# VHH binders against Type II methyltransferase M.MthZI (mthZIM): the designs that were tried, part 11

Target 1, 355 residues: Type II methyltransferase M.MthZI (mthZIM), of Methanothermobacter thermautotrophicus (Methanobacterium thermoformicicum) (p29568)
Amino acid sequence: MKTTHRIYFKNSADMNELKDKSINLVVTSPPYPMVEIWDRLFSELNPKIEETLIDEEDGLRSYNLMHEELEKVWHEVDRVTAPGGVVIINIGDATRKIGKKFQLYPNHVRTIDFFFDRGYQVLPFIIWRKQSNKPTKFMGSGMLPPNAYVTHEHEYILIFRKEGPRQFKTEEERKLRRESAYFWEERNQWFSDVWTDLTGVSQRLNHKNLRKRAAAYPFELAYRLINMYSIMGDWVLDPFLGTGTTMIAAACAGRNSIGYELDHNFKDLIESRINETLKLSNEIVMRRINDHIEFIREKNGKYYSENYKFKVTTRQEQDIRLYYPRTYKKIKNNEFEFFYQEVNPKKERQSKLNI

## First folded at step 4 (VHH)

Design s08 (from o03_7W with S53D G54S; framework vhh_4orz_3)
Fold by ESMFold2-Fast, scan of step 4:
Structure s08 (fold): chain B 355 residues (1-355), chain A 119 residues (1-119)
Amino acid sequence: as target 1 above (355 residues)
Amino acid sequence: EVQLVESGGGLVQAGGSLRLFCAASGFTFSDYYMAWLRQAPGKRREWVALIYDSGSTDYADSVKDRFTISRDNAKNTVSLQMNSLKPEDTAIYFCAADFGSWRYPLDYWGQGTQVTVSS
């Protein structure tokens, strides 16, 4: 098997490279309106934002203008998403004092409203509580009511489905769907509506690194969502690609991807991350297999995987096939093809037994 | 307590046959993969044969069609029938049990039995 990955260094408010209804899954984390680190980016997109925010100290109008810029991207996301496709947006709300007024700016609400108003089904979504989010400063007036404020410790992984459940009309599509299944214990872990086991990215504290930290989510977050909401061979889009996490996770999961990123400075970092990930891609699928074997050891499975010669909990897991990217080829400056190896039970077990 | 005890090793002439036995205790034998490994003087330990919990088998290319691994779940025993033995088969043969992990160390293995094949 082969997957294709393209990166466009341009504003995703225009994704003319993509045909209507060509994308199966969107996984992204946009710049967050009203989070101060993103003020410059939004003001460069619309200079009126700086005037409204700084000179007029109008937080509500600034919030609305910033979301109008994001909604240009969401209109493109809507155009390119296929019926039955899923749009996943990781977004944090912002707490901020503008002039004399402190409040939360509920970015997740405005994002939900956009897709809900366009007829998307809002699926049960995930609260991501970052494991290492341990605030050391009190918000507001410390121990004195009523002007002390709760600490904001989570982000939202919003999940929207276009038109309705995806249809699998051919036997070939249904077979690929079965081969793209996850283990029973993975299903029980991943489909919780609260994630507390994933930490945020730590980086050096300068403007570029703060931007990367704000936009980037961990590999495992993207990898789970891609496995949960797409099948192998699907097209995954990230209109705010940043450091390339979504693309790399898609490649590791056997999915194609397209990313858009305004900042050309990410190009070399993304290629470096591709090379590093190829060294570890086998380890990713081997961790899944060994975690499964340890799980099933305590729980005697009722079914059997002929592909991998181990017991599984459900009949649906019998057809699971696991691949990892072994090599890649740079087709153009912005296009990569990944080539895959299926996990080979005999070879892997022989490697373990040869000491 | 888990125990794996190998037996059946010895001296044999080239072209001859030997049957190795491994008696297992202290775990649910039928749930484990059973393997035979060998280590010749000055060489790394090498896998020889594997029998899955299902009864399916795999062999190293060097012993394919000459060796046969089998298991008896009622007696908690795994056996290795070695035919058409070559001097190159001279090694200490180890019995191993594993629940099926592909990367982690073996769950259990024995102390080995010496096989010597004369030219």
Scores: ipSAE 0.172, ipTM 0.651, lowest interface PAE 4.6, mean pLDDT 87

Design s15 (from o03_7W with A35Y; framework vhh_4orz_3)
Fold by ESMFold2-Fast, scan of step 4:
Structure s15 (fold): chain B 355 residues (1-355), chain A 119 residues (1-119)
Amino acid sequence: as target 1 above (355 residues)
Amino acid sequence: EVQLVESGGGLVQAGGSLRLFCAASGFTFSDYYMYWLRQAPGKRREWVALIYSGGSTDYADSVKDRFTISRDNAKNTVSLQMNSLKPEDTAIYFCAADFGSWRYPLDYWGQGTQVTVSS
């Protein structure tokens, strides 16, 4: 098994490198309109935005112009997404005072409206409640009603499907789908519409601007979504790649990927993260296996995996195959190929017993 | 109370055979992987044979085709049939049990039984 990963350092409002209907899954977290950290990026894309942030009575024009920039990307996402493909967007709403008005800017609503208007099915989506900070800031008038405001503690993982359920027409596709299955207990954790067990990851970077821009969704979030909404060998797109989390998660899950990123400064960081992940890629899969074994120890497993010689909860889990990237080759400055090894129960047990 | 008790060890001449037994109690035997490991004087422990909860088996290369591991879930026993014994098979043989974890230490160990193969 081999996967291909390409990075384009350009604006994803134009993804001419990608053919129509070529992408099975989009997983991304765009810059959030009206969140101050992204003001410069949006203003560089459209200079009118900087003017509206300074001179306007409120933020409505800024909000609209920022979403118009994102919608150029969503038009490209729509073009490249195959029928049956899924588009997943992690997005937070923004609370902000501009001029004399404090309000929430409902980024998730505008995003839903875009895909709904384009005929996508809006699937049940996930509320991601990030870990609370113990020192909290009070919004508005402190303890005095009615001008105190509720704190905003969650983001949305919006899930859109194009044209209806994906069809698997060949026996090879159906086999690969079975091998791409997840464990029963993983399904029960991952398919909840509220996620409270994942924290946002701030990455230690040398550059001040890169640290601010590395407000990224965690590896585990991308890894879950890729396993939930694609099969091995699928193409995963992230039009706002940033530090490479979606690409790295896709590689760890045996999927191909394509990423777009405006900032060339992320190139060396992404390659560094690839090298670090390869050293730990076996551990990611082994964590899933050991978590499964501990789960099934406490529960009665009805079925058996001949592939891995352990009990499972359902018949569908019997065909699970788990791979990890062992090596990679850089075939171009912006293109990588990953090569895989299936986990080997005998070798893992031998290593354990010889310690 | 969990116990693994080995028996069947002893002195045997090169080319001979021995059958080791391990009696298990205190856990749901049929759900566990059963192992035979050995340790020769002054050497590290090495794995010899494994029988999975589903009944399939694996062997170390040094004993493959000479040793056979089997289990009896009704009697909570695992056995190791050792044929064509060599002096280098001389070791203390341990029975061990595990729920099948691939990275954690084995859950339960017996005290071991001595096997001595004379030239």
Scores: ipSAE 0.211, ipTM 0.674, lowest interface PAE 4.7, mean pLDDT 87

Design s16 (from o03_7W with A35N; framework vhh_4orz_3)
Fold by ESMFold2-Fast, scan of step 4:
Structure s16 (fold): chain B 355 residues (1-355), chain A 119 residues (1-119)
Amino acid sequence: as target 1 above (355 residues)
Amino acid sequence: EVQLVESGGGLVQAGGSLRLFCAASGFTFSDYYMNWLRQAPGKRREWVALIYSGGSTDYADSVKDRFTISRDNAKNTVSLQMNSLKPEDTAIYFCAADFGSWRYPLDYWGQGTQVTVSS
């Protein structure tokens, strides 16, 4: 097995490198409208935003203009997403005081409205409660009603499906789908509509001229979503790639990827992260296996995986195949190929049994 | 509570055969992987053979085609048939059970049985 990964250092409002209907899954976290750390980026995309925020102190108009910039990207996402494809957007709402007026800016609503208007099905989506990222801004009149405000403590992982359920027309596709299955206990954990077990990640960059992101979604979040909404060999797109989390998670899951990032300075960081991840890539799949074995020890599994010689809960799990990236090659300045090894139960166990 | 008791070891001449037995008690035997390992004096422990809960088998390259592992779930026993024995097979042979963890593959161990192969 081989996967291809491409990075384009340009504005994803124009993804002319991608053919119509070529992408199976989009997983991304855009800059959040009305969250102050993103003001400069949005104002550089549209100078009217700075005028509206600072000179006019018009929060609602600023909110609308920022979403108009994101919607240029969502139009491209719509063009490139294949029928049956899924678009997943992790987005937080913003609480902010503009001039003398405090309110919540409901970014998730505007995002939902965009995909509704383009005929997408909104699937049950996930509320992600970040354990380590408490809101730092307390607003209103303290303990005195009615002018005290609730704290907004979660983000949304919005899930949109294009046209309808994906069809698998070839035997090769159906086989890859079976091999791409997840364990029953993973399904029960991942398909909860509330995630409380993943903490947010602060991207503290030590470079003076590199953009800082106050928070990014963790590897495990991207890895779960990719396993939930794609099959091995699919093409995953992240139009706001940043430090490469979606690309790295796709590679670890045996999926191809394409990322767009405006800042060229992330290139070296992404390559560094690839090298570090390859050192730990087998541990990711081995953790899944060991978690499964611990789970099944307490449960009467009715089926058996001949591939890995352990019991499973359902027949669909019998065909699971687990791979990890062993090496990669840089094909061009913007293109990488990953090469895989299947987990070998005999070899792994023999190594642990010999002293 | 949990016990694995090996038997069938002894002295045999090169080219001979031995059959080792392991009697298990205190756990649901049919759900566990059963292993044979060996340790020769002054050498590292070596995994020899495995029979999975589903009945398939695996062997170390050093014993492939000479040793056969089998299990009897009704009697809670695992056996190792050793043919074409070599002096290099001289070791203490251990029976071990596990639930298939790849991180911590052995849950229960026997005390071992000595196998000595003379020239």
Scores: ipSAE 0.198, ipTM 0.657, lowest interface PAE 4.8, mean pLDDT 87

Design s23 (from o03_7W with Y104T; framework vhh_4orz_3)
Fold by ESMFold2-Fast, scan of step 4:
Structure s23 (fold): chain B 355 residues (1-355), chain A 119 residues (1-119)
Amino acid sequence: as target 1 above (355 residues)
Amino acid sequence: EVQLVESGGGLVQAGGSLRLFCAASGFTFSDYYMAWLRQAPGKRREWVALIYSGGSTDYADSVKDRFTISRDNAKNTVSLQMNSLKPEDTAIYFCAADFGSWRTPLDYWGQGTQVTVSS
């Protein structure tokens, strides 16, 4: 098994490299309108935004112009997404004071409206609540009514489906679908509409970047979504690639990917992260297997995985196949190929027994 | 209380045969894979053969085609038939049971039985 990964360092408002209806899954986290760290990026895309931000009465106008820039990308996303494909957008709302006025700018609503208007089905979506051990809970007047504000603690993982459920018409596709299944206990964790077990990641410092990015969504978030909404060999798109999380997660899950990123300064960081992840890629799959074995030890498993020699909860889990990328080749300056190894229960058990 | 009791070891001449037995109690035998390990003086423990809960088997290259592992789930026993024995097979042979986790130590293993092959 082999997967292909391409990165284009350009504005994803134009994805002419991609044919209509060629993408199975979009997983992305765009720059968030009205979150201050993104002001410079949006103003570079449209200088009118800088003018409206200087005028302290123009918050709503700034909000609208920023979303108009994102919607250029969503038009391209719509064009390239295949029927039965899924678009997943992780987005936070912004709380911000412009001049004397404080309010929330509901980015998720504007994003939902775009895809609703384009005829997408909005699927039940996920609230991602960030972890904190000692959070600051006070905004506005604190303990004094009525001018205090609730804290803003979550982001939205919005899920849109194009035209209806995906069809699997060939035996090859149905086989790959079975092999791409997840464990019963993973399903029960991942398909909750509230995720509280994943923290955001700290922004990485890079001496060559004058523009700093906000904390990115974590690898595990992208990895879960890719396993939930695609099968092995599918094409995953991230039009706001940033540090490469979606690409790396797709590679670890046996999916192809395409990413777009405006900032060329991320190239070296993405390649560094690929190398770091390859050293741990077998551990990712081994963690899933060992978590499953410990789970099934306490549960009455009725079915058996002949591939891995352990019990499973359902018939659908019997055909699971787990691969990890062992090596990669840089084919062109913007193109990588990953090569895979399936987990081998004999080798793993030999290691344990030869102590 | 989990117990694994090995038997059948002894002294045998090169080219001879031995059959080892392991009697298991105190756990749901049919859910575990069973293995035979060995340790020669001054060497690390090495695996010899294993039989999965589903019945399939694997062997170390050094014993392939000479040793046969089998299990009887009704009697909670596993056996190892050793043919064409070589002096290099001299070791203490241990019966082990494991549920299958690859991150944890072996669940259970016995006290071992000595096999000595001379010529």
Scores: ipSAE 0.193, ipTM 0.662, lowest interface PAE 4.6, mean pLDDT 87

Design s25 (framework vhh_4orz_3)
Fold by ESMFold2-Fast, scan of step 4:
Structure s25 (fold): chain B 355 residues (1-355), chain A 118 residues (1-118)
Amino acid sequence: as target 1 above (355 residues)
Amino acid sequence: EVQLVESGGGLVQAGGSLRLFCAASGFTFSDYYMAWLRQAPGKRREWVALIYSGGSTDYADSVKDRFTISRDNAKNTVSLQMNSLKPEDTAIYFCAADFGSWRPLDYWGQGTQVTVSS
């Protein structure tokens, strides 16, 4: 097994490199309209935005113009997404005072409206409450009603499906789907509509590179979503690639990827992250296996994985195959191929018995 | 109370045979893989045979084609049939039970001595 990964350093409002209906899954976190850190980026895309931000009466106009820039990208996302494909957008709403008016700018609503208007099914989506989104000081008039404001503590992981459920028409596709299954306990954790804290391997990969992107999500978040909404060998797109989290998570999950990033300065950071992640890729998969083994000890597993010699909760889990990228090679300045090994718990068990 | 009790060790001449037994209690035996390990004087512990909960088996290269591991889930026992014994098979043999995690072995016994004379 191998996967291909391409990065285009250009505005994703034009993704002419991608054919219509060629992408199975989009996972992305765009710059957030009306969040001040993104003001310069939006103003560089459309200089009228800077003018509206100065005018105390133009907050709504700024909001609309910023979303019009994002919607150029969403039009491209719609064009390239295959029938049965899923579009996942992590987006936060913005609280902001323009002139003397403080209000929330509901970015998630505008984003939902775009895809709903274009005929997508809005699937049950996830509220992601992350620690960094909890303010430590009060907003508004402190302890005094009614001019105190609720703290904004969450983002939305919006999930849209194109045309209807994906069909698997060939025997090879159905086999690959079974091999791409997740464990029963992973399903129970991942398919909650509220994510309060990220656990496991995400903290190991949470380093400086993830923080350079204001809307950056942890590796584990992208890794879960990719496993939930695609199968091995699928093509994953991130039109706002930043430091490469989606690409790296796709590689770790055995999926191909394409990323777009406006800032060329991210190239070296992405390559650095690839090298760090390859050192940890076996550990990521082994953690999934070890977490499963510890889980199943407490449960009475009914079925058996001949591949890995452990019990599982459901018949569907019997065919799970877990791979990790062992090596990669740079095919072009912007294109990488990853080469995989299947995890071998048998070798790990035998090693443990000798030490 | 979890217990693994080995038996069947002893002194045997080179080329002879021994059968080791391990009686397990205090855990759900059928859920665990069972292993036989050995430790010879002055050497590190090494595994010799594995039998998984599903019944499949694995053997170390040093004992392949000479040793056979088997289990009886109804009686909570695992056995090791040792044929064509060599002086280098002299060791304390331990029965172990494990669920397969990366953590240290779940359970193992006190061992039984096997001595193979030239």
Scores: ipSAE 0.054, ipTM 0.579, lowest interface PAE 5.8, mean pLDDT 85

Design s26 (framework vhh_4orz_3)
Fold by ESMFold2-Fast, scan of step 4:
Structure s26 (fold): chain B 355 residues (1-355), chain A 120 residues (1-120)
Amino acid sequence: as target 1 above (355 residues)
Amino acid sequence: EVQLVESGGGLVQAGGSLRLFCAASGFTFSDYYMAWLRQAPGKRREWVALIYSGGSTDYADSVKDRFTISRDNAKNTVSLQMNSLKPEDTAIYFCAADFGSWREYPLDYWGQGTQVTVSS
């Protein structure tokens, strides 16, 4: 098994490298309109934004102009997404005071409207609430009504499906789908509409001016979504690649990927993360297996995996195959191929017995 | 509560045979893979053979074609038939049971061992 990964350092408002209907899954976290850390990026995309935001203090117009920039990317996402494909956008709403007006800018609503108006099915989406949820201070007028404000503690993982359920027409496709299955207990954790167990992860940054919020898009979030909404060998797109989280997660899950990133300063960090991930890539799959074995020990599963010599809860789990990337090659400028090792239950058990 | 009791060890001449037995109690035997491990004086523990809950088997290269592992789920026993024994097979042989967790978890259960001595 081999996967291909390409990175384009350019604006994803133009993804001419990609053919229509060529992408199976989009997983991304765009810059958030009206969140101050992204003001410079949006103003560089459209200088009118700085004028309306800073000079005119027009929050609504600034919000609209920022979303118009994102919608150029969403038009390309729509073009490249295949029928049955899924588009997943992690986005936060912004609370902000512009001039004298404090309000929430509902980024998720405008994002939903874009895809809904284009005939996408909006699937049940996920509220992502980060691990720390204990505010020590209150917003607004403290204990005095009515000028106190509710804390904003979550982001939205919006899920859109193009045209309808994906069809698997060949025996080879159906076999690969079965091999791409997840464990019953993973399904029960991942398909909750509220995620409270994932914290934004800080990464080492080599350059002081790199985007700080890129660290908030964690590997595990991308890894779960890729396993939930694609099969091995699928093409995953991230039009706002940042530090490479979606690409690295796709590689760890046995999927191909394409990423777009405006800031060329991320290149060295992405390559560093590839190398670090390869050193520990088997640990990701080992954790899934060990978590499964501990789970099934208590549940006494009814079915058996001949591939891994352990019990499973359902028939669909019997054909699961788990791979990890062992090595990679740089094929072209910003193009990588990953090569895989299937987990070997014989070798792993032998290693445990030799102490 | 949980017990693994090895038996069948002893002194044998090079080229001879021994059959080890392990009697298990206190857990659902059929759900566990069973293994034979050995530890020679001054050496680390090493695995010898294992048999999965489904009945398939694996062997260390050093004992392949000489040793045969088998299990009887009705009697909660696992056995190791050792043929063509060599002086380097001298070790304490341990029966182990594990649900199948991989490297990051310790073995669930293992016995006190039975001594096998192979004379030249």
Scores: ipSAE 0.037, ipTM 0.576, lowest interface PAE 6.2, mean pLDDT 86

Design s29 (from o03_7W with S101D R103S Y104E; framework vhh_4orz_3)
Fold by ESMFold2-Fast, scan of step 4:
Structure s29 (fold): chain B 355 residues (1-355), chain A 119 residues (1-119)
Amino acid sequence: as target 1 above (355 residues)
Amino acid sequence: EVQLVESGGGLVQAGGSLRLFCAASGFTFSDYYMAWLRQAPGKRREWVALIYSGGSTDYADSVKDRFTISRDNAKNTVSLQMNSLKPEDTAIYFCAADFGDWSEPLDYWGQGTQVTVSS
């Protein structure tokens, strides 16, 4: 097995490198309108935004102009997403005081409206509640009602499906779908509409470089979504690639990817993260297997995986295949190929028995 | 209490055969893979054969085609048929049971049974 990964250092408002209907899954976290760290980026895209923020102190106009910039990207996302494809956008709302007016800017609503208006099905989406320190600074009138404000502690993982359920018409496609299945207990954990178990970074990776993306979602979030909404060999797109989390997660899951990023300075960081991830890539699939074995020990599963010599809960899980990237090649300055190894239960058990 | 009790060890001449038995109690035997390990004096322990909960088997290269592992889930036993024994097969043979947690130590071990192959 081989996967291809491409990075384009340009504005994703123009994705002319991608053919119509070529993408199976979009997983992204855009710059959030009205969150102050993104003001400069949005103002560079449209200088009118800086005027509305600073000179006019018109937060609603700023909000609308920022979303108009994002919607240029969403138009391209719509063009490239294949029928049956899924678009997943992790987005937070912003609380901010502009001039004398404090309010929440509901970024998720504007994002839902865009895809709903284009005929997408809005699927049940996920509230991602990040673990937070107990607030020590309060907004509004402190302890005094009614002018105190609640702390905003969650983001939205919005899920949109294009045209309807994906069809699998060939035997090869149906086989890959079965091999791309997840464990019963993973389904029960991942398909909850509230995620409280993911903090800023995936604890399972134990990796400094994977933890330093300040305004981005963690590896584990991208990894779950890719496994939930695509099959091995699919094409995953992130139009706001940043430090490469979606690309790395797609590679770890056996999916191809394409990313867009405005800042060329991320190139070396992404390559560094790839090298660090490859040192621990086996750990990701081994943790899934060990978690499964621990789970099934208590549950007394009814079916058997001949591939991995362990019990499973359902018939569909019998065909699961788990791969990890062992090596990669840089094909061009912006293109990488990953090569895979399947987990070997004989080797793993022999290692345990010899110690 | 969990117990693995080995039997069938002894002294045998080179070229001979021996059958080891392991009687298991205190756990759901059919859910575990069972293994035979051996340790010669002054050497590291090594695995020789294993049988998965589904019934498939694996062998170390040194014993392949000479040893056969089997299990009887109704009697909670695993056995090791050893044919064409060599002096190099001399070791204490241990029965082991594991659910399959690849990161944790083996769940259960027996006390071992001595196999000595002369000449």
Scores: ipSAE 0.062, ipTM 0.589, lowest interface PAE 6.4, mean pLDDT 86

Design s30 (from o03_7W with F99W S101D R103E; framework vhh_4orz_3)
Fold by ESMFold2-Fast, scan of step 4:
Structure s30 (fold): chain B 355 residues (1-355), chain A 119 residues (1-119)
Amino acid sequence: as target 1 above (355 residues)
Amino acid sequence: EVQLVESGGGLVQAGGSLRLFCAASGFTFSDYYMAWLRQAPGKRREWVALIYSGGSTDYADSVKDRFTISRDNAKNTVSLQMNSLKPEDTAIYFCAADWGDWEYPLDYWGQGTQVTVSS
């Protein structure tokens, strides 16, 4: 098995490198409108935004102009997403005081409206509550009603499906779909509409450097979503690639990827992250296997995986195949190919037994 | 209490055959993979054969096509049929059982049975 990964350092408002209906899954986290850290990026895309924010102190107009910039990208996302494809956008709402007005800017609503108006099915989406101590900073009038504001503790993982359920027309596609299945206990964890304690299966490995490199929250988030909403060999798009988390997660999951990023300075960081992740890529898959073995030992599963010589809970899990990227090649300045090794139960057990 | 008891070892001439047996008790035998390992004088332990809970088998390259592992879940036994024995097969042979996690040490071991192959 081989996967291809391309990075384009340009504005994703123009993705002319991609054909219509060529992408099966979009996983992204855009810059959040009205969150102050992104003001400069949005103002560079449209200078009128700075004028509206700073000179006019018009928060609503600023919010609308920022979303107009994001919607240029969403139009391209719509064009390239295949029928049956899924678009997943992690987005936070912003609480902010502009001039004399404090309010929440509901970024998730504007994002939902865009895809809903274009005929997408809005699927049940996920509330992601980040792991952190509750803030001690209070908004509004402290302990005195009525001018106090609730704390904003979550982001939204919005899920949109184009046209309807994906069809699998060939026996080859149906076989690959079965091989791309997840474990029953992973399904029960991942398909909750509330994600808390998002350290996922990666926390099983007590390796300080692995957790740092995997960037537990963003990597695990992307890794789960890719496994939930695509099959091996699919093309995953991230129009706001940043440090490369979606691309690295896709590679770890046996999916191809395409990323867009405005800031060329991320190139070296992405390559560094690839190299660090490859050193530990087998541990990601082995952790899934070890977690499964621990789970099924107590549950006493009904079915058997001939691929891995262990019990599973359901018939659908019998055909699971797990791969990890072992090496990569830089084919062009912006294109990488990853080469895979399947988990080999004979080799793994032989290693254990020779001790 | 968990027990694995090996038997069937002995002295045999090169080219001969032996059949080893392992009787297991104290755990749900059918849920475990069973393995035969050996340790030659002055050398490290090495695995030679295993049989998975589902019945599939694997062999070390040094014994492939000469040894056959089998199990009887009704009797809680595993056996190793050793054909075309070589002097290099001389070792203490151990029966082991494991639930199949690939990271942790083997769950259960027997005391071993001696196999000596003369030239």
Scores: ipSAE 0.065, ipTM 0.570, lowest interface PAE 6.4, mean pLDDT 85

